# Designs tried in a protein design chat: VH-VL binders against o60147. Part 19

Target 1, 175 residues: o60147
Amino acid sequence: MLEKNKYLYIFRHIQTNQVLLSQGNVLKKTALFQLPYPLQKPVAPNGMRPAKLRKDHWVPLLKVEFPNESMFQSVFMQLLNYRKYRSVQPLTSDLLKLPIPVRRRKIMRQEVPNTIADLADILNKEKFPENSVRLQLSDKSDSEYADWPPSVQIDSEEIKLSRGFREKTTVDEAR

## First folded at step 1 (VH-VL)

Design b47 (framework fv_lerdelimumab)
Fold by ESMFold2-Fast, scan of step 1:
Structure b47 (fold): chain C 175 residues (1-175), chain A 119 residues (1-119), chain B 109 residues (1-109)
Amino acid sequence: as target 1 above (175 residues)
Amino acid sequence: EVQLVESGGGVVQPGRSLRLSCAASGFTFSNYGMHWVRQAPGKGLEWVAVISYDGSYKYYADSVKGRFTISRDNSKNTLYLQMDSLRAEDTAVYYCAREDFWSGYYDYWGQGTLVTVSS
Amino acid sequence: SSELTQDPAVSVALGQTVRITCQGDSLRNYYASWYQQKPGQAPVLVIYGYNNRPSGIPDRFSGSSSGNTASLTITGAQAEDEADYYCSSWDSSSEHPVVFGGGTKLTVL
């Protein structure tokens, strides 16, 4: 029996603050293709496969529950579009004057506020029924990165992960 | 600072053609969708056309479809509107407007260029 | 294509509160944006989304939305607020991505 997907999970890297989007309650290695700055060298030398996904490196940033799959799909697709365009953005002159490692760290640290702002922008564009979108944040203060419409209900409840959250194989974890 | 400057407007006879330009500066032009919006003298705003950041996606208002063509040159930071088979009803100030990502609102507008179609 | 309806004119006394309304089916699914236009000038974005103001827009401007109706409220109207106000909304149809209201002329008495 197939369950209609109405949940969006967003994860952040504990050290770099880079962000990954996930459909439903599972984070797969293919999500690493969303990253402009790979966190570690690829396991495969041909570059077709994503970098290794580390169990302890990614934590939930937020979870969004939509009333139905249609609303979920609309918001998720728009969020992917926002990320695509951000990835091609030219660097500001302020960033260009910084050493490459410092510059990358500063850019990566902005992914959390940027993703939250993007989500809020999309929810401010599309009008959903009052209190119909449930937003759960691991750190409630992250809600301050944006102004939220009345369709959003913010909760401080713990984000539960599925048993399939971290999909690693012995091969993918090889040293 | 973000700037959009329209040019190419003027007086033209019905059935003739005119090309409008919009010169963009102060931002990365190739990252934004661009729109043309017009306003007839003493009347309201009317959306005319949109072009995506890379030019792959274009849409037109029914009133101009088949007569107007939107295009852009990202290497020159310039937006264009080619207007063919002009009619008296096309008389308006034409504004170039920037869409903030896919937000559906325009954060910056040019000052406009007047197109008058008369005999 | 969908339609957004605005009253053509409204008046308010200096320092008083005025509400400009916009109505249309697209407003059931999308928030309205509001533009201020003074004679001989380009439109200026004053409200977008649920109730967001761009940098530089005074806090006397606010937005609200309910059902198929959106409103722009100016609390404590000033002389410089005299202008035409246009609402705008996203239309999910592929043919007309953006639609404008007919505009409301605000006179500050």
Scores: ipSAE 0.112, ipTM 0.675, lowest interface PAE 5.9, mean pLDDT 82
Fold by OpenDDE, second read of step 2:
Structure b47 (fold): chain C 175 residues (1-175), chain A 119 residues (1-119), chain B 109 residues (1-109)
Amino acid sequence: as target 1 above (175 residues)
Amino acid sequence: EVQLVESGGGVVQPGRSLRLSCAASGFTFSNYGMHWVRQAPGKGLEWVAVISYDGSYKYYADSVKGRFTISRDNSKNTLYLQMDSLRAEDTAVYYCAREDFWSGYYDYWGQGTLVTVSS
Amino acid sequence: SSELTQDPAVSVALGQTVRITCQGDSLRNYYASWYQQKPGQAPVLVIYGYNNRPSGIPDRFSGSSSGNTASLTITGAQAEDEADYYCSSWDSSSEHPVVFGGGTKLTVL
């Protein structure tokens, strides 16, 4: 049986390219709190997040298997912190010249490469044992967004997507 | 280079069956959902069917439901469309299209194969 | 199932800007994708999501949305842009997860 707690899944919204972090391969509603901007209509009352999580709008971007839950939690929290930090950083002059909606879109478009880069940076700093972290990508080319430490083993196989954009699991095969 | 090549089209009488194939190359076929989309002569695009990467999920347009069957053989990198009980209104160019995980829509299309249903 | 409507034909002068609009209830909740189809060719994805362009699509192509509408804009139309353009929407709540507009024939003058 897969230990769900040691798996980091990063999902990408198929329309907005926004990114959600997940413990395990199932997105939870609480993941919406990660979103700084609205995804889709209608917008939640707070104007920042959708009222409901449409799981079928999210595809797995990458999967990371950690040696244990503790390592997962450490990396997960750091990723969230990186995102938060980035969100409060001053905008570039070029971005400031753009209307707010356009600006937001551009920022969101960068979430994928930024998140990947953040992950790599965090892993580089953590200095985990060699080949102790397994990384699988939906698109192998996304690995090029960063330099990976020796602790990371990149799988040759890409993530397989089922309808609804979740990864096929052994449980699915048993059906 | 991603390539999708449809085949199996032709002229067939109403009520008959035809099986279309779409040969995929240049990508990991088994990772992607695939769709059939058709276009009647001089008309617009019409979604026909979708199949998940492993074939576990299949959906059809109402216009073809119960008559058409979408399937795939990942070992052969091939998508299929079994068309039974063909009707004149099924006359169209049939395209296979890959569902891109980046877009969620169709990033690659075949050139299509013409199916003509006529008495 | 939801329907998408498009003007059947529009024209634009060379170098000018043209907007092709798609309308439908599904567009209130979902972004549109746009496909270009030239005569005798397969459709080609040109815009999806907010305003995403696939690789190889010129930056003169852009997408927008408002209310129950989505629009494809070509800023600085080129002769090669003459084609049929189809909008599409994704509705996972129905047995018709994909719907296409009727298409718009763009003539470049």
Scores: ipSAE 0.000, ipTM 0.566, lowest interface PAE 10.4, mean pLDDT 84

Design b48 (framework fv_lerdelimumab)
Fold by ESMFold2-Fast, scan of step 1:
Structure b48 (fold): chain C 175 residues (1-175), chain A 119 residues (1-119), chain B 109 residues (1-109)
Amino acid sequence: as target 1 above (175 residues)
Amino acid sequence: EVQLVESGGGVVQPGRSLRLSCAASGFTFSNYGMHWVRQAPGKGLEWVAVISYDGSYKYYADSVKGRFTISRDNSKNTLYLQMDSLRAEDTAVYYCAKGDYYEDAFDIWGQGTLVTVSS
Amino acid sequence: SSELTQDPAVSVALGQTVRITCQGDSLRNYYASWYQQKPGQAPVLVIYGYNNRPSGIPDRFSGSSSGNTASLTITGAQAEDEADYYCSSWDSSSEHPVVFGGGTKLTVL
């Protein structure tokens, strides 16, 4: 059923800061299911939704290497659960006071810090060996959104900012 | 040419199990999220479950959570619904449905398979 | 927790315009999709993403939305449009990510 993997690939949208999780270094269109707000919603009444992803709008945020598939599956599923839990929580009163477009922009901007904080929370609760989980970030300063456990080793080399992970990673348009 | 065909429906007693299958053809099955939607006789549509393109994400309606399990086999282009601890209120036509690009609409539906839970 | 409400029945004369409405809190944030279902058949998507039509759906079908209400309009109803119509929406605020309206039976007189 599931593909065997030990890597978690996390992408962010270059303008909105929305986050997508992937088991592979290529995004597929079903990954958009993770978003409560569509990438492109018709701006005007009677507008049309685009059929394709803009492949250059999603860039690497973070790559996580786990020592084995079992640890990867556990953390990946917990992270998806954290994201789902956040999406069904009631909005705070201060957010409800904002117009819908402003409210959505504010919520989307928080996805990067929230995802990093959630990942760190999961790893802090687990009993992983020292330096067994490797993080590689596109911007190392994003690691400051959380306190990391001793199990985590942050790679000194940043991911080169491109459309994907390593060379020629492409957004999959479901072809 | 794009088609979804359900099978596995039938008559079962309360408390028993049944497994539904949905065979997909005419599109790249592994690229789309898939859903199960049911309709009790003479009633409206009720969403049941979803599974992501790679099977890593699953979510269920509260009424079936803990009893039903959605799964898929991308090598066989087939979606499944394992139904355990069946109740009379699970009696319905079960449709498999393909999510569209944003997975907020169902653009392709199967013809449905009838499940009757009766003593 | 976010339910969609539809009137159970509506009638329209052949060639006239009819509007089917759907109301619920999720519609303040998400577009409705609309499904046509004829007796003994599977539902068919007729409108998605506010006012988009799938290939093969006649241009007499259109969608609109305002506040917590979405509407499906059929301009110049035909006999073949007689069916049940269901609205649906994404609902990230509840236990159910997808919610359906109760359905509206359209009779073409």
Scores: ipSAE 0.005, ipTM 0.482, lowest interface PAE 13.0, mean pLDDT 79

Design b49 (framework fv_lerdelimumab)
Fold by ESMFold2-Fast, scan of step 1:
Structure b49 (fold): chain C 175 residues (1-175), chain A 117 residues (1-117), chain B 109 residues (1-109)
Amino acid sequence: as target 1 above (175 residues)
Amino acid sequence: EVQLVESGGGVVQPGRSLRLSCAASGFTFSNYGMHWVRQAPGKGLEWVAVISYDGSYKYYADSVKGRFTISRDNSKNTLYLQMDSLRAEDTAVYYCARDEVYGMDVWGQGTLVTVSS
Amino acid sequence: SSELTQDPAVSVALGQTVRITCQGDSLRNYYASWYQQKPGQAPVLVIYGYNNRPSGIPDRFSGSSSGNTASLTITGAQAEDEADYYCSSWDSSSEHPVVFGGGTKLTVL
């Protein structure tokens, strides 16, 4: 039996810089519940509608290829746990001095570097085989947020943002 | 096999101390936050405390703040709850539970603590 | 700080659908987790993160959420589903980030 490769798709919000993780190349509405409070869009007590997922507002940040389900599951679960614990940690005195809207914007902007750093930390900790994990970024400079282990191979080609994670069809590529 | 086993429960008199342990096996303990949850005889579940995966952040229920201390030793795959100044109302079965992103997915079988004179 | 309210008891006939509800302000921002507890046993996580089931949990269990209310639905209740059910929520805005509901005893008739 040949094991099937697994992919982790990581998206970034075009305005807020918030990050969402997905097991598929298309975001599901439930992905919004990954966002930690107070950065989650609230459901108002006065009967206002919950925020709708606008797929066009989320662009690819990076794509991670794992050779098997076991490695994917380990990294994915750890990454979600890192994000959860960041959401409940006490705010630093520096952040507490900022007005709430400014503080939230600063925290949101850190989600990209934090996610990349968390991913690298997990991969350094797990000691996977050399060149077993393939990383493709939308902006290669984002790889500089972390030191990568020998298990990681970073693709020279960046992800094309015009089509999200959806690959061009054979007809589109010929044109 | 993913498993949590509590120990250290027993009968203690009011005002005394007791230390509970929770031994983890079958998973990478240092990747997970951990909870203590208690249940008084015939009553519901009451959350007691949580500790982050690296031990740097800890939170407690108001009923135990200042009396209980949660800690962990990742090198021994063990979670602890130090219970000081015990009261009759602390009588309960104490469970340890693994914090998986959005819920507590693995629980121990519990250890009974009885505080009586 | 925050609290979660559940009705203490509910009954359902074998094979019928039952809905157990949980209410609290934290549910406006977070999805509830649901736990099943049988006499003398540790709790078992049955639903997390809106409507996800852990491995081994039958698909007759589902979750839903609207406003400050979360619900656990058991479609086609079985005798083995008779248990106490607890909701729980994470709320990082509170002094303590985790709360449990009071529990609902489900009786399968």
Scores: ipSAE 0.008, ipTM 0.501, lowest interface PAE 8.6, mean pLDDT 79

Design b5 (framework fv_lerdelimumab)
Fold by ESMFold2-Fast, scan of step 1:
Structure b5 (fold): chain C 175 residues (1-175), chain A 122 residues (1-122), chain B 109 residues (1-109)
Amino acid sequence: as target 1 above (175 residues)
Amino acid sequence: EVQLVESGGGVVQPGRSLRLSCAASGFTFSSYGMHWVRQAPGKGLEWVAVISYDGSNKYYADSVKGRFTISRDNSKNTLYLQMDSLRAEDTAVYYCAKDLEYYDSSGYFDYWGQGTLVTVSS
Amino acid sequence: SSELTQDPAVSVALGQTVRITCQGDSLRSYYASWYQQKPGQAPVLVIYGENNRPSGIPDRFSGSSSGNTASLTITGAQAEDEADYYCNSRDSSGNHLVVFGGGTKLTVL
């Protein structure tokens, strides 16, 4: 249910550094379709989408709390659009010179800095009130990938997932 | 042998719609990004639109954004361009073009179709 | 407007060397590709990724780049090389993913 959502969760793959976005506290198997390359079994280091979601391979990167659902929807959709735009952008000369496996590892490693930079860019373009957006990072040093607007309050709190205890104001996605 | 064959061009009045098709053969169509590029009579090449290998991602030149829709049917090895709200300035030969890179985007077009002429005239 | 600048025309004598130039800021990060177009025909890729030649393209075609400039060189021009030549690269403005130069008409004398 999207009606009460005001939280964005961003997850990172522990080996490839690839990023998945979630509209709630639970990462669904359908999120794998956010990844750029076709499905492959098992997890492929060269950037192919795995055939099945292994939850033990994904860790929280960011949790963003918005003041309301409208702001959440706007930022979430813009972030998806940035990622879709990147998938059709021509690769740089330096990347195109690399063998495919090396190239794709390098591209995948950049998904974390790129996602953080995209989020910051979107928040800088929006006119949100000062300290109205709360951003929780699993690793606070990741905040250094971008310059943040005054609307953002950065906290280094543990990101809590829905397994044992749910966030009170988060709408959990169905499994 | 790689072939791209465009069809659907013709003479249309301003404000009307036209749908172009590009039939692909000789390569794994579902593994490559596809583009539309146009050329007005006596003018240079202008990039129009791109679609990713699986059809999930698309982008357009500002001149056509909101009016044109790129799509593909990988089961039929066919690329489409739906052109709405046509203007005289859309008069051009429309080429479909294949991206060189497997799944990735290079912006290098290794194969082009023969082109199909679209004339927007009153 | 195009972010890639080409001279509109150039001439070369049969058997001589000609250089066609493309200039733009995107060329610092993205190699140009070059397309040959003869009247009534579709463009043909002749050089990509700075200096890679597709199968079937003669050895007389070569590419180079330096800073914000890419060049297509034809060594020992032949009559059949008479055509329009277009460079293309990435659009750094964010309005287009790909941009073409205005084209250079090559006349072989």
Scores: ipSAE 0.565, ipTM 0.811, lowest interface PAE 1.9, mean pLDDT 86
Fold by OpenDDE, second read of step 2:
Structure b5 (fold): chain C 175 residues (1-175), chain A 122 residues (1-122), chain B 109 residues (1-109)
Amino acid sequence: as target 1 above (175 residues)
Amino acid sequence: EVQLVESGGGVVQPGRSLRLSCAASGFTFSSYGMHWVRQAPGKGLEWVAVISYDGSNKYYADSVKGRFTISRDNSKNTLYLQMDSLRAEDTAVYYCAKDLEYYDSSGYFDYWGQGTLVTVSS
Amino acid sequence: SSELTQDPAVSVALGQTVRITCQGDSLRSYYASWYQQKPGQAPVLVIYGENNRPSGIPDRFSGSSSGNTASLTITGAQAEDEADYYCNSRDSSGNHLVVFGGGTKLTVL
């Protein structure tokens, strides 16, 4: 793959607000393996990880352009680790008091802000050069979920889906 | 105003080498990927090579892989194409092209040079 | 590598509308860009992505895509629009970044 490997796309599910990370601007079916599966059954039944990727259910949340693939890979792996760590943490007593469906929804609703916060945290720790990372958000208000380091330049322009998307809501099942 | 000026073209015999240069101005050269595209006489366009904005990544068309080397000097705002083991089929006008996207090799070419002619003949 | 196909030649009457189409598998995944080339000149980008026009390109030029096709439309063709038009797309096969179509010669009558 070419230079698009330095681009991080985060997609959100239009109904559940679950998030998927993508290398490049094409969402693949294999990304579904990123969906959280807590160790605590039946809190997160297999239903949280659909067998099929519904193309029409996923939209870009944000796009990050890194200076190079290495930096992308570092951040990408850290994001996955953050997600994994969160998935294995014990549920709070408050969450345990809720019915399973309600609990699931509450957890899923937190994926977007948590992921954005995780990204900011990782970038703060990496201390990349000033304005070396370009961030575009589908919703500008989402930037408020975190404090961004000087390395991040927030681009007010809409996410351009040029040569990785067929259209704004299109995803590829496999490549 | 963005300007790209190719140089170094000429007539060479098969098996010889030639080095092309492209002088860039009017934009932040170090922020864009750069490409070479060639066009044989009376034929269509053919992508040749790309180099990332910082020179860390290079890709080539199969037709030139192993023979051509793309490089750049950001301090001089210059793109290069070293062509070795030239063949008759390498005869073409060689264009320097700017990638449209920042720090990306998108394959959109928003600016082109006027080209330099390379003729390989015995 | 992937291939893009274009009609070698099309014609349009002055002031009329013409559509030049590019077809190829890569277009299912990627947006095309279009380049105008006049004799003895370098190509000029006229359309890219989802119907984006660079500065200086007249609004009579527009782009569209459907399935494995991309199209350049000139609404109200002018005499100066007579040229060769090339489509390109990202090549997902091999190590090529982009692939060009064979080009279409547009004649304005």
Scores: ipSAE 0.050, ipTM 0.669, lowest interface PAE 2.5, mean pLDDT 87

Design b50 (framework fv_lerdelimumab)
Fold by ESMFold2-Fast, scan of step 1:
Structure b50 (fold): chain C 175 residues (1-175), chain A 119 residues (1-119), chain B 109 residues (1-109)
Amino acid sequence: as target 1 above (175 residues)
Amino acid sequence: EVQLVESGGGVVQPGRSLRLSCAASGFTFSNYGMHWVRQAPGKGLEWVAVISYDGSYKYYADSVKGRFTISRDNSKNTLYLQMDSLRAEDTAVYYCAKDFGEYDYFDYWGQGTLVTVSS
Amino acid sequence: SSELTQDPAVSVALGQTVRITCQGDSLRNYYASWYQQKPGQAPVLVIYGYNNRPSGIPDRFSGSSSGNTASLTITGAQAEDEADYYCSSWDSSSEHPVVFGGGTKLTVL
């Protein structure tokens, strides 16, 4: 019978606006498996899709606090499944007409609004208790991508961290 | 009902190759990552390799890097493990496992296929 | 080489409570998943993400964690619970997504 608050950490890429989800405040290398890939062969060296995880290239987008682990896991799994579903859909003919770099930018640019909309959709369907889920954003205007249910409380304080969700280290401060 | 059926195991001499297959049914194969996990006789579980849902990302255990290749054919709902330069230490039951979410736990496993590397 | 440590064996009397433990530095930051393996059979996921049970897993199975230690508790052990139990978590070496404990053989007396 352990009840424990759980956090969902959502990161965005500083240039591409691609989104990564994490159970912890530090990204795992396998987080890259969440990134959607064009049906066409991806080009790793172009910086469009990182060949390796560069933690300094991922900044906080959103932190979600759930009252318990069960609620966290339900929402987290559903959110991952929404992302998988989106990435499996065939590219539209309009997107296929675009040069590969332009196509990739257009797809990746939509990940932030799509992730926020998906999160809101899941929270609306789950019918959690009023004010049980707390959102803290790096840019509060990103909350406008969706209509939030009564279960959601948006923190008035924005996330000020620039290096993921980790506190500044002594090494960072010495620079 | 989710089912994973493995094949391709057998007895092989050191230095030779084997290809394992895992036929998946009961779920949308192309939406999930897949793993290979092995277990030497009387020993514990050892993670071997993972492939993303679309085949774009692959990772391997250090013990098999450069020798094993994981691949998938989403049109056939089949996962593969190509094992080259086999060693006695590779002797194990090889399990096909379905990823559950963030590529760090598995909700379904196949029954396994035995690979014996001996002279 | 495993980064998660489990005792090799534990015993419990029928109907009593048993706790199987898993210890490793990765557990300070990530929850353990637990797998049950009966002789000649494939492993079965019994607990994931702290204390979640997959559909079909009896409610006598529960998970907990504190510091660098994760535990699987079976309340009211049944004969069919006799098996090997493996914990797993994210590998702190960062190259591997999964690391397994050495396994604990549970005997139901």
Scores: ipSAE 0.006, ipTM 0.532, lowest interface PAE 10.6, mean pLDDT 80

Design b51 (framework fv_lerdelimumab)
Fold by ESMFold2-Fast, scan of step 1:
Structure b51 (fold): chain C 175 residues (1-175), chain A 119 residues (1-119), chain B 109 residues (1-109)
Amino acid sequence: as target 1 above (175 residues)
Amino acid sequence: EVQLVESGGGVVQPGRSLRLSCAASGFTFSNYGMHWVRQAPGKGLEWVAVISYDGSYKYYADSVKGRFTISRDNSKNTLYLQMDSLRAEDTAVYYCARESDYGGYFDLWGQGTLVTVSS
Amino acid sequence: SSELTQDPAVSVALGQTVRITCQGDSLRNYYASWYQQKPGQAPVLVIYGYNNRPSGIPDRFSGSSSGNTASLTITGAQAEDEADYYCSSWDSSSEHPVVFGGGTKLTVL
């Protein structure tokens, strides 16, 4: 039968290191609303601007496989809430001393370590079965941003997908 | 100093057209997405239309889609709403509103301009 | 009409606390913004992004959010707080990027 939704695809922006979460291996333009600081000024609500999402500018960061849809939904929603909550938090005094453009770049550069730490925090709070959640990273060293619970298995193979988690076709591999 | 001023409202007959203007001052108009929001007499706020900072993206409420056209002229710091095929139900005070830098809310509103559609 | 539901009216005695509530599925994913509108005037933003106040808004105004519900709380209501209050949010599943609640008329005393 058909597979249920149980994968979380996490993308990283090649220039800013901003992070987008996706339920599918291809980003939708509405995902841009997840960003606390827009790539362009101003950004429409709902992430609808620009109309064309530059898929070439987003690369795989992390793929998470959950044992079922229920666990996937719980973690995905909590991760979105962490990002939403972070976007409205008071800034530290050190950040407030910086000019706005410098401040935003510094905050954006932290999204990769922050997202990985948030994911680990959520998984540590949830009591999932041992080895039930599988992580596959594009760069395994990124796993060092957090301490993982016994429920997590980190794949020894790194993601070697081209553009938006797309693999080479069977025809391309035959060549 | 930082303000939005609407104009162009008035009394028009059903089926006619009217164009509203919103003059921006005190901020860099070309950096902001802009919206039109209306309010019928004694009723609540209703979102009408949005235009991106560069004018390339536009969206409309279902109630006005195909009849209203939002546009802007960044060289004149002015937002427009062209209203065609007006109906009695379009009678309202029309506000222009600036979308915040963080998106999702309106941090600056004009004073509004009244449009009355009656025969 | 509106995706967000508000009670049409609420009353509070001078100096007492009142909570105005907004309910809708979009609030599970987005924080509400709150606007105050007095007769003959344009709306004024009083709360945005969970519990942030624009410059000039008194600290007696606060926001809260839980599940599909957002609330505006006025602690120690003053006569000048008498107005209509509208909640608003953004919703990625909506065809319209902005939705408003129907508004709540607050009467002081």
Scores: ipSAE 0.005, ipTM 0.489, lowest interface PAE 12.9, mean pLDDT 79

